# VHH binders against Rho GTPase-activating protein gacA (gacA), part 38

Target 1, 338 residues: Rho GTPase-activating protein gacA (gacA), of Dictyostelium discoideum (Social amoeba) (q54y72)
Amino acid sequence: MGSSSSKSSSSVTVASSIDYKAKPTIDELGTSNYSGGLEVSKNLLDFNLGEKPCPLKSVVQDQFTISNSSKTKLKFHFEPLQPKEFQLSFSPTSGSLDKGKSKTIKVKLMVNQKINTNHKVVLRVEGGASHFLTVKIRCETGVFGVDPNTLEHVEDEGFRVPYILALMKRSLIDNGGLQQEGIFRLAGEQTEIKRLKEAMNRNDFTSSTDINTVASLIKIWYRELPTPILNSIPTEKIFYSTDIDECVQSAKNLPEPQKSLLDWLMHLLLMVSSFSDVNKMTAQNLAIVVAPNLYDVSSSNPMEGLVLSQKCVQFLHNVLSHKVAVHKRESVAYEVLS
Below, E stands for the ipSAE of ESMFold2; O stands for the ipSAE of OpenDDE; V2 stands for 0.75 times the mean of E and O plus 0.25 times the DockQ between their complexes.

## First folded at step 27 (VHH; framework vhh_7z1x_3)

Design lb (from ka with T101I; at its last look DockQ between E and O 0.31; V2 from the best seeds 0.54)
Fold by ESMFold2, look of step 27:
Structure lb (fold): chain B 338 residues (1-338), chain A 123 residues (1-123)
Amino acid sequence: as target 1 above (338 residues)
Amino acid sequence: QVQLVETGGGLVQPGGSLRLSCTASGFTFSSYWMNWVRQAPGKGLEWLSVISGSGGSTYYADSVKGRFTISRDNAKNTLYLQMNSLQPDDTAVYFCARGEIRSSGYFFYWEYWGQGTQVTVSS
């Protein structure tokens, strides 16, 4: 009873493929049959509420304008938003805008708990291109989403890193994380990730037997940094260098704290990859699941975005492979089978 | 919570076909780009294909283009991979993965993966 072996019906959506020599229409951004649509006065709504004290449950406001530069009436709406950590509203939430007209959109934000996030909002436009709006919220969360220089640092195996990273690493290792199949690939449960993250932000974390949740939180820590650690590297060095030595040199040239944060992480991933015969996580696998957490770039083209993510993976794989090779020369205990 | 479950793997002869399924739960399936990825014995992960949330856009790695077809049925919360002309080199564990987008725009990362389904191609 409850078989999942049934094949899908023939009513599935027709698939298409990318022509790399032409820019295809992007389905998720709305219809491409209409161009020259609605303009926004800004695509970043920056709510820096201060680090201390966080003004929880207080309403803050911003506004921006939308303008119809097309030759036809446009309809717009903001996609629904239901975050638990804050309340965000747009007034009006939907409407129409005649040719040549502008409208002021009032934005209200109330933060219910400490949070640092860049929240994506989609403004859907019928008859034009949709927009991604970023709502940047900075209301102290403790150890996630903050400038690393504001955190307490410790020495961990010769790397100076925020104390929370050292705690998460110790928790992983002490609970058998290096031997855990699929570590860093298999996500923790979202509810547990939220619970432990809140505990870490309250300075109420020492260890957890939930290996996958802690591994997820290490990736989340890097992903939520105000400036991802690899973004200081020129894009051509990240995306188009196939030369391992160039990738390694670019990583070595990172400023602090990015250099120490990367080196610490690479050492952790080196340790994980040393057990790949058990945990199934090779250096390549680890680069795939980790690298895109360390960089961010905006693309309006989903295929370009996918290719850039894969190039970021190759960059990190080159750096990690170099670390593996150096470590093998310096230690018999970490020798890779020949 | 977010769950992805692959099914449909098995043993096939060279030149044969299989259809893999990935059943999704715990999230709005139609809002996410979905991926197929495989891991051959002793090898790293290889990206195979990706499909947009609506199903209107698909992309394939050169190694499988023309032989594999990605599709989805959003009413059934199910992702598919039709695999034709299978060869021994296609022997692998096949995973589905949810494509996550960074907050600034399209730049993908992969946080949610299935446990995988084994495909074995041998004579």
Scores: ipSAE 0.568, ipTM 0.814, lowest interface PAE 1.4, mean pLDDT 82
Fold by OpenDDE, look of step 27:
Structure lb (fold): chain B 338 residues (1-338), chain A 123 residues (1-123)
Amino acid sequence: as target 1 above (338 residues)
Amino acid sequence: QVQLVETGGGLVQPGGSLRLSCTASGFTFSSYWMNWVRQAPGKGLEWLSVISGSGGSTYYADSVKGRFTISRDNAKNTLYLQMNSLQPDDTAVYFCARGEIRSSGYFFYWEYWGQGTQVTVSS
């Protein structure tokens, strides 16, 4: 009577507490053409002169067209901007547009000081959907908002990454960032972020005790890449991949340098999540605060935008969860063998 | 500096109600979508609700739909969460978070968070 030891494969049901399957598909999100009827010819205002930095204390100009595709007259206005670093104006700043009519908007930019930034502008439409524009300014060479391949790379724990990422990681770890409650969730101070960013662009950064600022700068670095690292993944894969293995495979199939950049980041987040009892930043929490910096697909429909952002979070969570699971298995195996 | 301060948390019995407030400063409050997020003990962050800058659009997670109501007073730079029919599973730290905007349209991420307010639902 041979006692068949039923190996109970304890399927660690990673209770994905968020039933992402119950959310409407993009197709089910009816194209409510609530495009408030205003169309914008471009969303990116790039004042850079190709490979040359934006000139200081000189006026540069651009233009784009807004069109009313709605059945009624639309009123629009640009939200006022009061940056210290540059002057940005839209002409007209406000107005009305009749049905079927178009209007050219003239844009003037004067940069007062050296800055690299993607500044966001909001075009409001009365009774309609708001439009968002990005003003890209590059006044100096730096480590933010540039092609990562142009940066000096180092080997950091088996990953080839830009030196600035390795420095920020080191600074974060050396100053107790792994155990800091709310790390990557809590924002740094804006003035300090600016200061350190400038120092980094000048290659004058070594370390900072402001760990939340450093964590913010890591997110900002990824967000300010010319192309977000996950944008090379088909939107359908981000949206419909609910299976961890599919997500992991998609991550593995990333081209370089996106793959190395993601792998490095996942390793850092794995380290952070290992202290979740102290810092309260689980893999899920980290995915929530980090994933949106890695992906840029937006909708004119707020609900669709919300769903897309959540799917992005789910994707990263799946990838990170897999890494956590693998790491735990390896650790247990090591303990058994030791 | 952007600041968000949550208030109104406390101890409440099952079936009870509570109203949370989040006071915002350091930015044009009406220009941003605002969110409520919570974290239960031993669990991850859970998005609950979002409201547009004007207050004209609201969305809810299924877990709180029909029980919670998000609102805002832009004149007071204050976000609210009315919570009704509270259950023990609603015990959590509740956070206010500013919704960030994308250049290409709606894609929500949260850069700025409050410190949170504790809500405990217990008999």
Scores: ipSAE 0.664, ipTM 0.877, lowest interface PAE 0.8, mean pLDDT 86
ESMFold2 (binder alone), look of step 27: mean pLDDT 84; pTM 0.859

Design lc (from ka with V50I; at its last fold request DockQ between E and O 0.30; V2 from the best seeds 0.63)
Fold by OpenDDE, fold request of step 29:
Structure lc (fold): chain B 338 residues (1-338), chain A 123 residues (1-123)
Amino acid sequence: as target 1 above (338 residues)
Amino acid sequence: QVQLVETGGGLVQPGGSLRLSCTASGFTFSSYWMNWVRQAPGKGLEWLSIISGSGGSTYYADSVKGRFTISRDNAKNTLYLQMNSLQPDDTAVYFCARGETRSSGYFFYWEYWGQGTQVTVSS
């Protein structure tokens, strides 16, 4: 008599569209107030051994210190990680820390395959706020997953950006990408993405006729940045995306290189959206498919994560919509003057 | 290669029902959240529903809650959308999209999409 545990499917209602009136508070999103008395000495675990790529199939080690600044004994544990690409271990994986005490955590990493990634590790504190650590792995030299300031830059239509972005944009445009239905929505083939990505990392890329792959690689480039460009904007400003002017101002206030990277991307998306009658990619559609590549926030709740993604989309949509509106006005003005 | 193929679209009268299917290939279907998204004429993409890899969790947009049901058969690598009480405003191209998450957790983005299936609700 096998007890069929009927797993009750929980259904949750989530917003389906961009709500410009929504003003979610950070508190409503369950962002645990950092009121937890655990301090972490290092938020970034960089295994790149300086300028050298992380070795494959070898164990590299790092360490950091956790300290209890609370009034009580804290219990902590690292959430289990099951990545395919690497093995990561913490020692100890769990424990307790008395008030005012510190403990050294040893970290071991073994990378199984060439990867450039930032992987988040969650340190849970019982009764306290969770901490997020970033594990930075760079197994290959290249143009993906690296600090954009380390890349060769060019001037592309008034924007100083990494050469690889300009090259991808050119390739996309030259091969009719602006008129391609579903551009940036439809993904390239994974094998081709991998191939071209590798070529780009070797500086062997010039152009590709596979425009969906190139578009995918643009999104991937932004997504694989060590720090997403929109993460430089205070989270509150991302979530309170109800006013277009506020969003635009937040975008304008980005530091370099994030500002130039965003502006360049917005210009590209503007061009794409100008052909929306043909390619079916409106500013909104482009925001939906692109925005989540530009931002990252940790959530342990799928519903929360979905909402946060939607807020990010709304933010980018507002910025892009403003750009479209300005461009239209300028175009009309030019026509009147010509 | 990741492939998503939507089927089941068509013409239906108001108040009618339709069941859409999305056949997935090229990846471990059960490991991914799956979504339905639609685009009505002259409108942008609208997220409708998401289902977890196991099928144990489902979320719906308010616009379709109580009328649409998302489900999946992992043995068949197929995602479903049962649409009931269809209205003219439900006229759209319906897309299946694979839910991707960032390394940080449940921050979703949609990388892989189908070509879509047309649903037209008219008298």
Scores: ipSAE 0.868, ipTM 0.950, lowest interface PAE 0.5, mean pLDDT 87
Fold by ESMFold2, look of step 28:
Structure lc (fold): chain B 338 residues (1-338), chain A 123 residues (1-123)
Amino acid sequence: as target 1 above (338 residues)
Amino acid sequence: QVQLVETGGGLVQPGGSLRLSCTASGFTFSSYWMNWVRQAPGKGLEWLSIISGSGGSTYYADSVKGRFTISRDNAKNTLYLQMNSLQPDDTAVYFCARGETRSSGYFFYWEYWGQGTQVTVSS
């Protein structure tokens, strides 16, 4: 041990750097910890928010107690943690703790942009094993109704989309959805939609044999986006263009993530429409039941609202019909050359 | 559970009349705009008519205006379509659909549909 001195450290309000590529320690992997005689009163910092979303650009606070159960003075410090998305500080950030004593650590968090994460914080004890704390940050809940950029993305058939969309598509296809009469038109049962949506929000979904419920949830996912994916297209291009090539070009000019989200969906609808002799869902039928989930516009007049919905349907029908025509042309060319 | 059940379809001769019914359950029927939509053999869905929750406002596609009449009986949770002067090109499966709105106003989408009832107009 040697000589030591008691000191306190000022809080740090600027976000700490974190090495996201660092390998987890044995303690992070769930092994039992010996902390060199230091005990903590809790390992989870939720900032007294429970299930409430974490506010942006506002300080929330939590605290916990450290206690020295060893026979010697212990020194501790928190490793710096400076992610771009939030600022986290501990007061004190370092210090000493005499044998048998306890100290309250105050914790401040300010989140700069919407994220959902569990961050590990390392409490170092000189001469002992590290102790880990979990900082729980939930600015948004689940996978529905959130900015898609906050979700894990995967590649699905050449499209980068949120993982939940790829899971829902796989579930549809694996359970015979492409051959299901009325797919996307017939709704799932309301209580099953709610149950499965909650499972998806808990990351507790792999597949369901309830084809119509999963198809409904794909539409709901798009409908609940904070900004519908077609709303970045100029109104003139959606409501007044009858030129199929112009509609296709407008779709191609969408910014990300809207472009990838639309392209993924159009590919799924192309697959569904290729079985229309069985499932009865032509490109027109799919446009009718899908397109209004992709756009929103206010109208105080019911007839105007109906007309605008139908023009949105025509826009998507033009985009989808073009994809159907291109697919058929490519298939014919392959057959001729084979 | 939202449920819509169409009845009243059948075979009718050209120039004839038919009345379709759609019985609704599992929701407050009078709170929703209701629609009739049809799908002719080999064709896509065609919107026909919409009626307000109270029944006070009705609108029709040009193809059926003057021949078809939408109505509702909120006490019986039933939507109707009276079809007159039927012709062979009115042959289709007829669906009722509940009109859904986004939070911004009257931008409609259609989530709940019946299974449909077949209408065949032939000699």
Scores: ipSAE 0.657, ipTM 0.863, lowest interface PAE 1.1, mean pLDDT 83
ESMFold2, look of step 27: ipSAE 0.646; ipTM 0.866
ESMFold2 (binder alone), look of step 27: mean pLDDT 84; pTM 0.861
OpenDDE, look of step 27: ipSAE 0.802; ipTM 0.927
ESMFold2 (binder alone), look of step 28: mean pLDDT 84; pTM 0.862
OpenDDE, look of step 28: ipSAE 0.774; ipTM 0.917
ESMFold2, fold request of step 29: ipSAE 0.544, 0.573, 0.625; ipTM 0.825, 0.834, 0.843
ESMFold2 (binder alone), fold request of step 29: mean pLDDT 85, 84, 84; pTM 0.868, 0.866, 0.862
OpenDDE, fold request of step 29: ipSAE 0.843, 0.852; ipTM 0.943, 0.947

Design ld (from ka with Y106W W110F; at its last look DockQ between E and O 0.39; V2 from the best seeds 0.00; counts 0 for: pae E 3.1 > 2)
Fold by ESMFold2, look of step 27:
Formats: C-alpha cells, structure tokens, sequence
Structure ld (fold): chain B 338 residues (1-338), chain A 123 residues (1-123)
C-alpha cells in the first residue's frame, strides 16, 4: 500500500472530482463497510449540510468512528489523492487499532472552486477488503442565481461588483451597446441567452458582439438573485412614497451588497441614457424595462400587479433621475474648475 | 425565436380610428397575457392595455379606457388594438409586448417587444 506516515501528519489529499450529478446509494458503492472485522459507523460524509450547499473556501467538518471487531490488531490508511477542486483531510490519516477498540476519525473539507460530486475515498485495511467512503460535495455552480457575496469581486469605475457584471458591461460597451437602438428593451434570442448564460456559468465568457443578449443577461442576473436587491426596502417606501428624496434615501440606506449592486447598475443606465438621442432609451424607458428585475412581490390580481410594477418603475426612475442630475452638476463643476 | 410584429399604423385625423395588429411567432401565444404600450415623441413608455391568454379578461389605462379595445385571435396568433376617437396626444409609436410574471404572482413585466408602428394624429 502507500508510503504515508500518519503519525507525523493529520492531513491527506484526495483524487480529482468526477461527475457531480452522480448520486450513488450504499449498494452501488461496490464494497461493504464491513471488511475483516473493521467497521465504520457511516460511509456517507455530508459535513452536516444535508441539502444545503457547501460554502466556498470555508472549512466544513464531519466525523465517524472505526471499530475493530476482529481478533487481531488492524492497520488502516486513507489513500492520498491530489484534487485541485477541493481539499479533504482525515485525522488521523493512518494508524492501527487493537482488537475491540474504536477510534474517531475527524474529517475536514474545503472546496476551492464550484463543484457538485460524490467523491470516493478509499480506506485501506491490511488483511481485509477496502472500504469506500462517499464524500458528498454540493457547491452551487455558476454566477447566476447565487448569493453575490460568494462571487469573486472586482473594481469597476469605483464600484465593487461581481466580476461577471463587469465583464458583461465591458462587452456591452466595447461592442457599441451605448449606441444600440432599444438597448435593454429589445430582448436577445432565447436560444442565445441560454447559450451565453451557460458559458458564463462555466466561467467561459469574456465578450460577445450580441449586444441585446448581453443586455438581457445583465437584467436576468439581477432577476435571478436569491433575493432581488430592492426587496430589502420596506414596501411602503417603494409603493406609497412619491417623494424623490425619500426614494433616493431609501436607495442609499440599502445594506451591502445591494447598495453597491444598485449603484453600479444606475451608473450603467446613466451612461446608456446619455446616448438616448441615438439609442432611444431615456431614463424613463430604462426604468420601465429594468425595474421589474429588481423587485418581486405578490399581487392579488393582474391590475394590482401592473400598478405595483408601475410604482416600482417610479421608484427606480426617481433614483436614476437623481443620479443623472448629480452627474451633470459634477461634470459642469469639473469643467469650470479645470 | 420569439417575434412580435406590429402593423396598421398611419396618419389619421382627430376623431378618427385605427386598428393595430401584432403578429406573434416562436411561442405558445395563448399561454401569455399580451400588452399594448406606446411612446409619444419626447415622452417615456406608457402602458395602455393588457388581455389574458384566453382573451377573457381585459384591463386598460385610464387615459384610453372607453376609446381603445384590446382583443386577440389565438387561431391567428394575432393581438389587436382598436383605437377610436383619436386625438393629437395619441400620436406615438405603438408596441405590443409579451407579459411576463415573476415566480411570486401577477407582477407583470415585459421582456419581448415588437419594433413598433407609428400612429400620427393630425389635421
């Protein structure tokens, strides 16, 4: 068997991941957890997460017991492996167990990149059959539909946002999006939206000449957030206040990351609206097509739904118009002072 | 593949009538609520009317209630807007838009729009 010295180290590396969609049962694992008198208390390691996703770059822990019911001293070790997607360690990694004795094995997992897999770990026993342990790893994949705090962030024009937003904005602007008639109003083709979204989720996107599809995906990114960014604002502040200063203050009072995500988006829409003489997208038009992606609320009938949608549009238009006005004052002041 | 194409715009005198059509393709037309929206020169988009997938329910903005009638022919995948008693402030580009809902209810928004058809009301 391997040349590991377990008494000097408690860490072990594990093999590369395989198909993350596999869901084996105990019977499908190929061996029993009873081999030559060494028993394991469980052979599925879920790190007490159950159905919850495993956090990235955070340690989660589990444990199990091995017991020697044979008449002889048994030696064991966990095979070392070298995955790049996650770190997995057993403590102790190897050792011996006298007859009738038990030992607790502590297990630590840190997932370094998104992966969904049932990973096999081999427990070797001298004089017996191997045990397979299943390490259940469910770490949400992709950049859509996830908590934005789990995503890598970059600096984009003074805003810290998930990198995928910055990439989509760069793609949009570099390919003439600011001059595209009907931008954000005209949807991309449904098949292309699906294709590019999958590429983004695979971390396989840098740019696209399909302006309307990228604009659609910016809206979809916000729409698919687990909690839409404006849902943190009390309903009365969105739907019953017509005071522009109250709307602006409510936006300023958003917690992070919602505040930065809103501010970044408003800046992008500000840039789009500054070209409205060619792209035909005024601040009002942009609010109409964008606001519904930022809030989700139940209504009792279609007319109520339309009224609530219009109130959400009014809210966003007030915030956007204020940012347009502030930008104009700052631009004029800069020219006068410089 | 979703496509919406408006037709029937043109020049009309005040008090006149026009009928707009919107031909839909690339989706199951009868499964979606359909809307009319307009944009007057120098103004923002204004929602006008919505009709249920079956055609059994209709709703109108106050500015057009009583003058405009939304209807649909699901066999022809076509949405209609009958506009009567037109006035100069009805001058606009008119769009049809497919209604979308969020997972939590009736909160409508518009992802798919036509290119629009110009309606000009002047004497």
Amino acid sequence: as target 1 above (338 residues)
Amino acid sequence: QVQLVETGGGLVQPGGSLRLSCTASGFTFSSYWMNWVRQAPGKGLEWLSVISGSGGSTYYADSVKGRFTISRDNAKNTLYLQMNSLQPDDTAVYFCARGETRSSGWFFYFEYWGQGTQVTVSS
Scores: ipSAE 0.392, ipTM 0.759, lowest interface PAE 3.1, mean pLDDT 81
Fold by OpenDDE, look of step 27:
Structure ld (fold): chain B 338 residues (1-338), chain A 123 residues (1-123)
Amino acid sequence: as target 1 above (338 residues)
Amino acid sequence: QVQLVETGGGLVQPGGSLRLSCTASGFTFSSYWMNWVRQAPGKGLEWLSVISGSGGSTYYADSVKGRFTISRDNAKNTLYLQMNSLQPDDTAVYFCARGETRSSGWFFYFEYWGQGTQVTVSS
């Protein structure tokens, strides 16, 4: 009578994926992928003078072309912008474009104060898909809001990342950030954020005891990238990928430097989540507070914006959860072998 | 400095009601969408509801729809959450969070949170 040793398959209870299935799809929200037939020649408006900062109180100009590839006449308009930091104008601001026709849009920018920003502009098409343009303004040199490839890189725990990220991470860890309750959730003080950001831009930052400020600055750094790191992933994949493996595969398929930047961040968040009993920041909590800084798809519909934000959170949560699961398995395996 | 302070938490019986308040300071309250988020014991953060700056638009998670009502008094810089038909599963720390948006559109992220208020639903 052979005692069949029932291998108790320890079903790793995959933490109950927030069932986001009940949320309306983009299609259900009427944002039909109507390839509205309007094509834009460029979606990045860079007013910087190459390596030089954008001049203050001077008008700089750019232009791009819009083309109607649809079967019908299209109407378009730029949404009004009312920033205090700069004046931006499009000419024409609105109009119509016949089938097969193109129109040159002239862009004028005047920056009123020193700012580094990636401002989004929305081109609306009547009955069609909206286009999003990025206006890149860099009035000062620094480590924020710049192409990460232009920064000094270091190797940090197997990841090649900008030196400033490694410094912030080190500062955060050395000052007990991993055990800090609400880390990455709690905001730093605004004046301190500004001060440290300026110091970082001057390469004068070494460390700070204000760990919430440092954590905020990490989020801000990602948020202020010219292009958010997850924007290289098709929106459809962010929106419809509910499976962890699909999300992980999408993350793995990121181009450089986005891949390394994401991997580095995921490793940091893994470290933080390992202390969730103390800091109360689980993988899910971290995804909620960090994910929206990595992605930017704006909508004119608040509900759509909310849904997109939540899908982004879900995506990052899936990626991070997978990493946590893998790490736990490896740790257990090591303990069994040791 | 941006500050959010939640109040109104406590112990309530199943089927009971509770009204939470969040007092905001350090910013133009009416200019921001405001959110309620909760964290149950051993669980992650759960978004519950959002209200527009003017109060004209509100949205709810399915888990609380029909039971919870978000409102605001901009003159008092105060956000409210009326919670009815409370269940044991509603036991959590409830947070107020300011809604951040991108400059040209709606994409929500939360930068500022309160310390939270404990709600316990128990017989």
Scores: ipSAE 0.531, ipTM 0.812, lowest interface PAE 1.2, mean pLDDT 85
ESMFold2 (binder alone), look of step 27: mean pLDDT 85; pTM 0.863

